# Ledger of designs, part 3: VHH binders against Exosome complex component RRP4 homolog (RRP4)

Target 1, 322 residues: Exosome complex component RRP4 homolog (RRP4), of Arabidopsis thaliana (Mouse-ear cress) (q9zvt7)
Amino acid sequence: MVMRKLQLPLSQTQKVRFERAIERLQSLSSSANSDASVIVTDSIPVNHDDAFLKGHGTSEVDGELLATVCGVVERVDKLVYVRTLRARYKPEVGDIVVGRVIEVAQKRWRVELNFNQDGVLMLSSMNMPDGIQRRRTSVDELNMRNIFVEHDVVCAEVRNFQHDGSLQLQARSQKYGKLEKGQLLKVDPYLVKRSKHHFHYVESLGIDLIIGCNGFIWVGEHVEVRDPMAIDDQKDEEMISSSSTGKEQSHIPLETRQTICRIGNAIRVLSNLGFTVTLEVIMETVNLSNSKNIDIHDMLGSEFHVVVAENEAERRRTKRKK

## First folded at step 12 (VHH; from e4 with S57Y)

Design k1
Fold by OpenDDE, fold request of step 13:
Structure k1 (fold): chain B 322 residues (1-322), chain A 122 residues (1-122)
Amino acid sequence: as target 1 above (322 residues)
Amino acid sequence: QVQLVESGGGLVQAGGSLRLSCAASGRTFSYYGMAWFRRAPGKEREFVAAISDSGDYTYYTDSVKGRFTISRDHAKNTVSLQMNSLRPEDTAVYYCAAQPYWLFGYSEYDSWGQGTRVTVSA
């Protein structure tokens, strides 16, 4: 586990604790045939009796499998490869991403994706507010700013790569679209693992969490996806009309905002420590902060970083014994 | 509750410049989104500019875009509004506002200053 050098000032005591925690974490990763952090030229343990396939970031030298990149050793069946730790986002078709609108152009939105290239969301690839899949009209084009404006946060899926290297985005599902009343966090993409689940609803807290493959993470107030079928014909007229009227922004309780912030800080701490960002680890960190009675404003301090590292070491140890 | 104190208002000629400042009390300034509002005589309070907690994102009403700049100083717990190319229409009492735990897509503020008067003469 290539633990990022903590850029926070540590006391001598904290330093010792942190180092111990890191050592423990490293020992756990080395013992586990998977997820060992390696640097270039590190030997990757493989059973030579068993057929293995060398993957990306590995090279066989004198019968030994060596890492050719810095990263984490991953094993998938017989395939052994090193996932680069500091790798920029490598888009794949089907990736769930979170982005920020930076430009409204004709028939398209340009979206920042924490990538060297921007995303492009076409009007034709966006669900219309009316939920009807239809050909986009000139009126729709004129009303694009009613859908997204600059600085709006959006969730979308990567559809394909454009010739210019930009990413074509799609937001055709109700789960995709404009994200409001939340925080947008930026983490290194390598800290996000592709999974089947990028959308999370924390029911106990009333919070939505979207972990984008691109390292943008959304933490926001839960939005209930109304089953379009349940929309009684009568209320649809009012919702369409309310889009033009100054959407009385519903008040968000301070407690909810605090919760969002706490979760956000947890993610920041995890990011700083170089831990993989998952719902489980996020919630563990949040719970830890609560159990230790850590003020939200103190979560980004050195002490809590050390505590999180210690806790993670212990958690992983316990899981391995099970 | 954070206390907000505005300063920098005054009389200025059209085309002139002013810099407003708002000082926030407390230790948690970095968690606050900050904004400027204004109320012209006989008009309702209107949004002027906002800045996110980190300062990474700024928002402006259309009428002040290109003329006004909102900024913040974390070390001093201050938010500023640089106002250039002032117009008589900019005459108003300007209010500083704070939003604890700033969020995207949320524009309500919990704390308000007393305001500072800006008068732009023709």
Scores: ipSAE 0.886, ipTM 0.962, lowest interface PAE 0.4, mean pLDDT 89
Fold by ESMFold2, fold request of step 13:
Structure k1 (fold): chain B 322 residues (1-322), chain A 122 residues (1-122)
Amino acid sequence: as target 1 above (322 residues)
Amino acid sequence: QVQLVESGGGLVQAGGSLRLSCAASGRTFSYYGMAWFRRAPGKEREFVAAISDSGDYTYYTDSVKGRFTISRDHAKNTVSLQMNSLRPEDTAVYYCAAQPYWLFGYSEYDSWGQGTRVTVSA
């Protein structure tokens, strides 16, 4: 369990409820963890007779040292600080990631991934037939922009590290490529666990959910599996690329856009609370919002954060009772 | 649906500047993607610029890139279009449009203003 400082105003009753929920979550976690783990507002034991130095993630109030971030207490000589969990993605080859195109270059796209360097997707790393090399004299900016432009959201796989330390990406199958008609959610990567199943179709809602290993999560209108990157140059004239100006785009019903937004807000609330983000937890949070009749526009408010924290504490207690 | 009211149109000489504003009604403005379209005399309405619900992502038609800047103010529930280096070809009625629950890769708009006229003289 990793809890974050909640940056929302709480009424007195909400504060009591939230603190109780946090206490329950901390109690359930402490049976498996050392006493060095802390959440925001925990008191950090210090010897008041000895001098100590306040470090990162601590604050002194009325002679008590309190944690201001979640993490693990570290003590080096007289220095006391809290080491936060990593917020940046630590890539592994084969990771499924979601990213946003930030640069269109001559033969490649640069993709933002919440890594200390960007990802690189080469034109040659798109889905290509085995044993067949593409032959072109050159690819101009217009050809690259027929595939991806700035701000496009893409799903790809980590292939390798580049020589300059950036990530080499690939999109070798129909499940990778441009993502449209959806939201991009950014959570800290430690909230996402690597698994065999990062692509989810929520059939009851008609929604695709892609939980990227880099903490970028896509929620969008369900798309039947087609590979927009498997384009035959001769047959792509008037196909798959954006149409001329003035042509009507496919309309998404307001209900579907609201559903995507509700799922996105559920993910934002889970992220704000520092909870692991899985399909199960996301959908339970969405269902909770519906059962409590919480409007989409109220989901990011203080009450729903408290309700989600209370629900998670109860869920974990029930599962541990067996 | 959101009610949209444009303002700031007028007469300006070529090379000049003008700032359009669009006031949006409602307390859910932060969930709206916003855009500007224009219609020149005898032509169909065409896309000019768009901005995401957060304001982090902006989009422009090629003919206005580098000259026009779209921006939004969540506190005032407004979207603005700063138009610099105006040309006679920019003469049109400019319309504000809104997309509730903004999505990446979705460019349909549900609500429209009445328009504000911009005339650029040679």
Scores: ipSAE 0.756, ipTM 0.898, lowest interface PAE 0.6, mean pLDDT 80

## First folded at step 13 (VHH; from k1 with Y57H)

Design m2
Fold by ESMFold2, look of step 13:
Structure m2 (fold): chain B 322 residues (1-322), chain A 122 residues (1-122)
Amino acid sequence: as target 1 above (322 residues)
Amino acid sequence: QVQLVESGGGLVQAGGSLRLSCAASGRTFSYYGMAWFRRAPGKEREFVAAISDSGDHTYYTDSVKGRFTISRDHAKNTVSLQMNSLRPEDTAVYYCAAQPYWLFGYSEYDSWGQGTRVTVSA
């Protein structure tokens, strides 16, 4: 049977394997769940003698009503649906976020953050690219497009909330700023847990991973946090302004691009399955794709989703016993 | 790696329009970032426009903003460049280029077409 709401066509064998994996995961987590809470492919109890209406997040397979998203089952009259717990980011001061610049405005940039209001990064709230601590000038205001332009991906911190409901951002540490040479992933913010560590370096692969509290995740080529002079010696490769020296020095080997894409697809699979995304789970999923000889472009197929669910059930069983 | 074939070049008067097309082959065209470059007589090849793998992001060199529009059609595996308000300085051979495993802030291209000539008469 095919679960159209997940858009994953499963063979009968894959469906059985997937249901077994999900049952094992549910068993391992049962003490934390209420009767109303479900994960993908949970059976939703209904009275078949009464008429009922299938709503969002449900699908009927072999006479059983199944959840197609993670969330809370709600029953309104005859309608049965699953409400996702969090689809949009709920910000807190101090959150590490990833966003995309959507406007260069007077003395500020507007940033999309998966929130019902934009983020605002004031020129005064960031380190200047030269690293010099100084008061911002009228010349700095005129040169803001040398720092960020529309569509640039940025990492910042939530500083406070403005009266109009927008978020004031800050980027006054060397770990914040423009992100280049990587992929931007979007996951449900519920899948990201606030923690001490949102910046990760995968040394063996030369990859940076930034897991934003807002559900935006960055995977890119590793950038050393060094003095500004070391950074200034390297010319970045951009689509608009490259030189022959900059092109050769900024070149990203195909293997590195493939690795970034593989990690990105691992995150997409975990997101599709409704699993919390952490460095450990992401890298386990990447390693699984390699051990199963799954090509990067095939990682988004039905078989790999089933394999990941099976592996996660086994991983959690082993971790629980420790 | 994809094979790229440009078409649609020709002679046009200043102020006129042309539409360039780039046909791409390959099963994973949707994972490629695409771009147009041009080489004017006596000059090095220069960037004109780019479009992301999804088609959601477009980039233009300053001299063509508002006049040129890049677009892609995943069903036809094509990328197009609509060139309006053409000027004599737009005269060049135009090349289609592709970047597999598209990344933000990475602008190097490793697959190139043979080029199509555009001549704009004063």
Scores: ipSAE 0.407, ipTM 0.703, lowest interface PAE 2.1, mean pLDDT 78
Fold by OpenDDE, look of step 15:
Structure m2 (fold): chain B 322 residues (1-322), chain A 122 residues (1-122)
Amino acid sequence: as target 1 above (322 residues)
Amino acid sequence: QVQLVESGGGLVQAGGSLRLSCAASGRTFSYYGMAWFRRAPGKEREFVAAISDSGDHTYYTDSVKGRFTISRDHAKNTVSLQMNSLRPEDTAVYYCAAQPYWLFGYSEYDSWGQGTRVTVSA
């Protein structure tokens, strides 16, 4: 675990505590077959008698394999590579991503994905608000801004790579699309691991959490996905129409807003510490803040960062013993 | 894919207690988060409780907080739901679910049991 240098001012006491926590974390990582964090020019131990393949972030110099990037050495079969800690998002087909609309063009939206290239969401690849699968018409093309406008946050799936390097996105399922009544957080993509599930519903809190592979994370009020088949019973005609402009945030209950903020700050703290961002760790951090009676605003302070690091060290230690 | 078998359901009077158990097949139980869901008549399946793979984290729907306790036994590959102070509104088919990733109250788990019926009489 390559921990980022904390950019927060620490007292001397906090510094000592933090360093101790980091040392503990490192000791736990080294004992696990996890390849050592390396910095540029570090020698990577390889058995020269064994055939190995040089991967990304490595270079052979004078018979030694050296790291050319800061990161963690990973070994997959014969392949030795360094996973960069600040690695940009490396998209794969099927990735769930969260993005921000940056341009409305003819028949397509350009989406920022925390990647070198933008995503492209085609009108034809978008679930229509009415939920009806139909051929897109000229009228639909004219009404694209009714679906997404600039700065809208969207969830989509990576379908393929375009020739120009852009990502073709798809949002045909109801679980995809415009995200409202929440916060978009940005973390380094390397802090997000691919998993089977990137959508999380925390029922006890009424919160949706989408952890995008691209390091964009959405925290928002839970939105009930209307099963198109279940349309019969829910009378609530009223909620469809509100193209909630920026004013709709005012309708989120205070408690929910606070929860969203607390979760958001938890994610920020984790990101600052360079911890892998998972639902479990997020919730652990949230719970820690609550248990310590830390105000939401104080979560971003130095003390809480140290406490989170200490807590994580302990948590990992305990898990290892089990 | 982990096979799950629920047990312990039955008829109980309001205010009574019941303990549900879910047995998981396979050697990889320790890697799974576990959860209980329930489906009441005429209602959709809802989250009840979840426990992390390590057992260190538990989560509950608000309506069962303080009354229900989820636990797991790694040695036996089981997850349990202790239900106290049962209410008629707790009447449902209870389902055990497993997820290789910790998803807390997420409804899309990879493995589901067949369910066990809990009926709470007034």
Scores: ipSAE 0.006, ipTM 0.228, lowest interface PAE 12.6, mean pLDDT 83

## First folded at step 15 (VHH)

Design p3 (from k1 with P100E)
Fold by ESMFold2, look of step 15:
Structure p3 (fold): chain B 322 residues (1-322), chain A 122 residues (1-122)
Amino acid sequence: as target 1 above (322 residues)
Amino acid sequence: QVQLVESGGGLVQAGGSLRLSCAASGRTFSYYGMAWFRRAPGKEREFVAAISDSGDYTYYTDSVKGRFTISRDHAKNTVSLQMNSLRPEDTAVYYCAAQEYWLFGYSEYDSWGQGTRVTVSA
């Protein structure tokens, strides 16, 4: 029954394993944490001797009160209901976000951010592609499509809110801007915790990981940011010239594309299971796929979801003993 | 490696329509980004349209926007190019191309079909 809500076909043994893992996770959460969060088909504790009123997001089955949506259990007097976790982003000034360009205008781009309104990135609010901070000219406005086009993925910071509720973005640091040679993953925003460290470089793999506060996550080939106009010696001049001549034919080895895809699939599995997405958990899931010899193309299957759930239960148990 | 086979080319009158199809082999089709390119006689191959692995994102060269539509069918492992309002300038050999493990902002393709000829007469 519970497996139907997850919408994965499970064998009988997989159902038993998955249910055991979920029960273990619920036990660890209830014992160590006062977090009232639930997933679909969680049993909501109630005192059957007392009268209670079933509210939004609950259903009674076989004498048990079950959640019918993911969310936080709320109790007001005798009323028990589940307040759904929002699927859309709740922005705060200073947030690191990842988004996708959906419109190119004369002086600005509109960016999809999983928010009620789009983000707006003004030409004046970003670094120029050459890395030189200079006053914007009319020629720059005519070349908007040389910077971003529709479907380009960008990293930016939330600067402010405009009167109409739209979100003003800025990208005036070298760490912001266009993202290339990677995947964009979309998870529910509540699975991402705000922190000071949203940019990650996985040096052993040559991969950049950007975990946006809006639930958009970027996984891509590591890019060394250089100032192509800086000339201070022969090495820099030669490297700038070589970079300029080689820029048109940038190739990604198949192994690197496979690695990006495996990380992306790990994020998708974590999202499907409702687990908080952090660098630590992502990489543990990737390592688990390798140690279990799970091919990239099988990672989204039922077995690996069960394996990840079992691993997360063990990871949380070990973490509590430390 | 994946094998790509185009079909649906032929002769059509200006203003007419034609639908090209590209069949792909292998279990990895859902991980492929797909594209159509074309080459007119005596000219270089040029980009026409591309579609992401999921099908959510499509890209078109300016000269075909609003006239051509790229789509994909995961059940049949095919990519299609619906070509409407055809012009004599669209006359070319059309090639299907695939990028294994599709990525945003990556435009190199690993596999190519043999091509199918489209001729648009006045």
Scores: ipSAE 0.725, ipTM 0.879, lowest interface PAE 0.6, mean pLDDT 80
Fold by OpenDDE, look of step 16:
Structure p3 (fold): chain B 322 residues (1-322), chain A 122 residues (1-122)
Amino acid sequence: as target 1 above (322 residues)
Amino acid sequence: QVQLVESGGGLVQAGGSLRLSCAASGRTFSYYGMAWFRRAPGKEREFVAAISDSGDYTYYTDSVKGRFTISRDHAKNTVSLQMNSLRPEDTAVYYCAAQEYWLFGYSEYDSWGQGTRVTVSA
């Protein structure tokens, strides 16, 4: 675990605690064949009796598999590779990403994706607010700013790579689209693992969490996705027409905002510590902050960072024994 | 609730510049999104500019884009509005506002200053 040098001032006591926690974490990772942090020229343990495939960041020298980059050893079936810790987002088709609109152009939005290239969301690739899949009209084009404007946060799926290196984005599901009433967090993409589930609803808190593959993470008030097909049965004819009226931004309770911020800070702490960002670890961190009665404002302090590191070391230890 | 105190208002000629400042009380300034609003005589209060809690994101009403710049100083717990190329239509009382636990796409503010008057003379 290439521990990011914590850029927080630590007391002597905190330093000792932190170092101890890191040592524990490292010891746990070394024992776990699959998540060992390696530096250049480190030997990667492989079973020579079993056929393995050498992947990125590895080289065979004198019968030993060596790391050629600093990172974490990953094993996928027979493939052994080192994932670089400072790696930029490497997009794949099908990735769920969170981005920010930077430009509204003709029939398309340009989206910042924490990538060297921008995403492009075409009007034709977007779910219309009315939920109707129809051919896009000139009127729709004129109304693009009613859908997204500059600085809006959006969730989308990577569809393909364009010739210019830009990412073609798609937002055809109701799960995708404009994200409102939340926080956008930026973490290093290597801290986000691709999973089957990037959308999380924390029911107990009324919060949506979207962990984008690109390292952009959204934490926001839960939005109920209305099944367009379910609209047939209930007579509520009246609510369709009001979509054009200035959606009176519903008041968000202070408690909800606090919750969002607490989750956000948890993610920030995890990011600072270089921990993989998952729903489980996020919630563990949030729960830790609550259990220790840490004020939201104090979560970003040195003490809580140390406590989170200690807690993570213990958590991993206990999981290994199970 | 954070107390907000505006300063920097005054009389300026058209084409001139003015810098407004808003000082926030308290230790939690970093958790607040900040905004400027204005109310012209006989008009409703309107949004002018906003800056996120981190300062990474800024928003402007169209009429002030390219002329006004909102910024914040975390060390001083202040938000500023640099106003350039001022026009008579910019004449208003300018209000500082704060949103605790700042969120994207949320336009309600929790705290308001008393306002500072800006008069742009033709």
Scores: ipSAE 0.786, ipTM 0.912, lowest interface PAE 0.5, mean pLDDT 88

Design p5 (from k1 with S30R S107D)
Fold by ESMFold2, look of step 16:
Structure p5 (fold): chain B 322 residues (1-322), chain A 122 residues (1-122)
Amino acid sequence: as target 1 above (322 residues)
Amino acid sequence: QVQLVESGGGLVQAGGSLRLSCAASGRTFRYYGMAWFRRAPGKEREFVAAISDSGDYTYYTDSVKGRFTISRDHAKNTVSLQMNSLRPEDTAVYYCAAQPYWLFGYDEYDSWGQGTRVTVSA
């Protein structure tokens, strides 16, 4: 994945508001001038008393140095340039990742993860859909496409690095596997911090949120995980049936699809602005869109980007820096 | 409610090509997942091809892979089905369908066009 140059078509008033918000964010940041994040059309501060050399990702307009790409400002001696974030995932064993199936092969699937090589999920590295652990052999190997097909979205864990540079995945818990009825969002991996919790259930909305360490994020309709240690089969079947009403299980109300889309757009805006993506920040951005009466169709517009940047600057001001 | 209007159907000789078009309403098109289905005489409606809201993901039934291409044009609010190497078996009424606020792994469609007839002669 190569990040495209970000361009925000701002009115004069929006540009002033945005620049002020970014300046406030930079003044609150633990990172100094030598390691500041910027977006396209940012004014890059330079010491006018010193000579400087204009480098990649910058241009000079009216005596000011402006960023022409999104990235991290680098300062080496007199040279000022913006190092674009190449946005490749740097895996660690145990990482929770979200990926998209790109190849169905004999005994394995290849999965896109925003890594130099594909992820590889072996049939033997999965639990059966019924939650009972069994060796994966024979019939399952003949019917790989019954489990995953191209473009299916999956959640898995990084198990190991293979000799050819590919990444070995595993899905040996019921929380892993195929993801359905949702959106896949792709953000730069550095916007996601490894934490204790990458799986989130937003109960009030009935939504699952999975923030993958690789920068792939899933937002979808909540799926209840069956307990494999149930007392009897009749009880399990009744519990499943009472929840779904069979025929209606495949229906997703328009309101729920709109909610998923609004959350997805919030993530897209945060990503465009270069903000760390957490449950708290995502939901605050969603709430902001509602309080400002911003239509889903307008969330990706310039005004909402400015509003989100202003709100984030205020949020960080009220959280005192330690 | 979404309105879908198909066009581009007609009579074509086997081995020929035809391009179907489906016009969709309004600002919401950017969020629509779009699909083509077909119904041959005396048969049930079958899936042909689908395209995600962004256009990044396309899906095809096996019998048309490599011959048909689904695409979308956000500026014109249209979805197209380019049909190449047509066979008599492709003869059917082709329907455009829409899924507002498209989702991975969700294959129900809320809105349907009236259909456009494609006839492929031997």
Scores: ipSAE 0.694, ipTM 0.859, lowest interface PAE 0.7, mean pLDDT 78
Fold by OpenDDE, look of step 15:
Structure p5 (fold): chain B 322 residues (1-322), chain A 122 residues (1-122)
Amino acid sequence: as target 1 above (322 residues)
Amino acid sequence: QVQLVESGGGLVQAGGSLRLSCAASGRTFRYYGMAWFRRAPGKEREFVAAISDSGDYTYYTDSVKGRFTISRDHAKNTVSLQMNSLRPEDTAVYYCAAQPYWLFGYDEYDSWGQGTRVTVSA
């Protein structure tokens, strides 16, 4: 675990506590073969009897594989590479990403993805608000701003790489699309691990959490995905009329907004500490803040960072014993 | 509830500039989204501009795009509206509004100022 230098002022006591926590965390990581944090010139254990491929961030010197960058050793089959802690998002096809619309162009939206290249979402690759899969018409093209405008937050899937390096995005499923009534957080992409699940519904809190592979994380009020097939049965005439009238933005209770912010701050704290961002760790952090009666505004303070580090060290220790 | 106090209104000639300021009370300003609204005589209150809690995101009504700039100062707990190229149609009482725990795609505001009058003469 390459711990980021905490850029918060610590008291002497906090410093000692934090250092201890980090030491504990490091001791726990060294025992786990696969996710060893390395610094430059660290030797990376490899089985010389087995054929391995040297990847990025590694160099062979005198028969030893050394890290040439600070990061985490990753092994994929025979490939050994060091993922840099400041590693930019490395897109893969199928990645769930969260982005921000930066431009509305003809038949396409340009999307910021916390990447050196922008995403491109084509009108043809977008789920229409009406849920009907049809050929896009000239009218649809004229109405693109009714779907997304600049600064909108969107969730999409990486479909492919374009020749210019841009990412082609797809949002055909109802699962994807415009995100509203939430916060967008930015973390280093290396803190997000690819998982089977990037969409999380925290039922107890009524919150949706989308952890994008690109390090953009969405925390927002839960939105019920209406099964297009289920719309057929509820003839309730009344819902059609509401689509034309100004989307009466439903009032979000203050409590819900606070919850969103608390989760957001938890993620920020984790990010600052360089911890992998998962639903589990996020919720652990949220729960920790609640259990200690930490005010939402104080979560970003030095004390809570130290506490989170200490807690994480303990949590990991306990998990290893089981 | 945060108290908001607007200032900077006045009489200006068409093509002129004004800078409105809104001062927010309290210690939690950094968590508030801020916005400006205006109400012209005989008209309903309308959205003018908004800025996110961090200041990273700004929104404008179409009629003021390119002319108005919303900004915030966290140290001073203030939000400002720089208004350039003012037009008679910009004549209104301008209101500052605050949204605690700012969210994307949520346009309700909990706190409002008393307003400052802007008059643009032809």
Scores: ipSAE 0.726, ipTM 0.881, lowest interface PAE 0.5, mean pLDDT 88

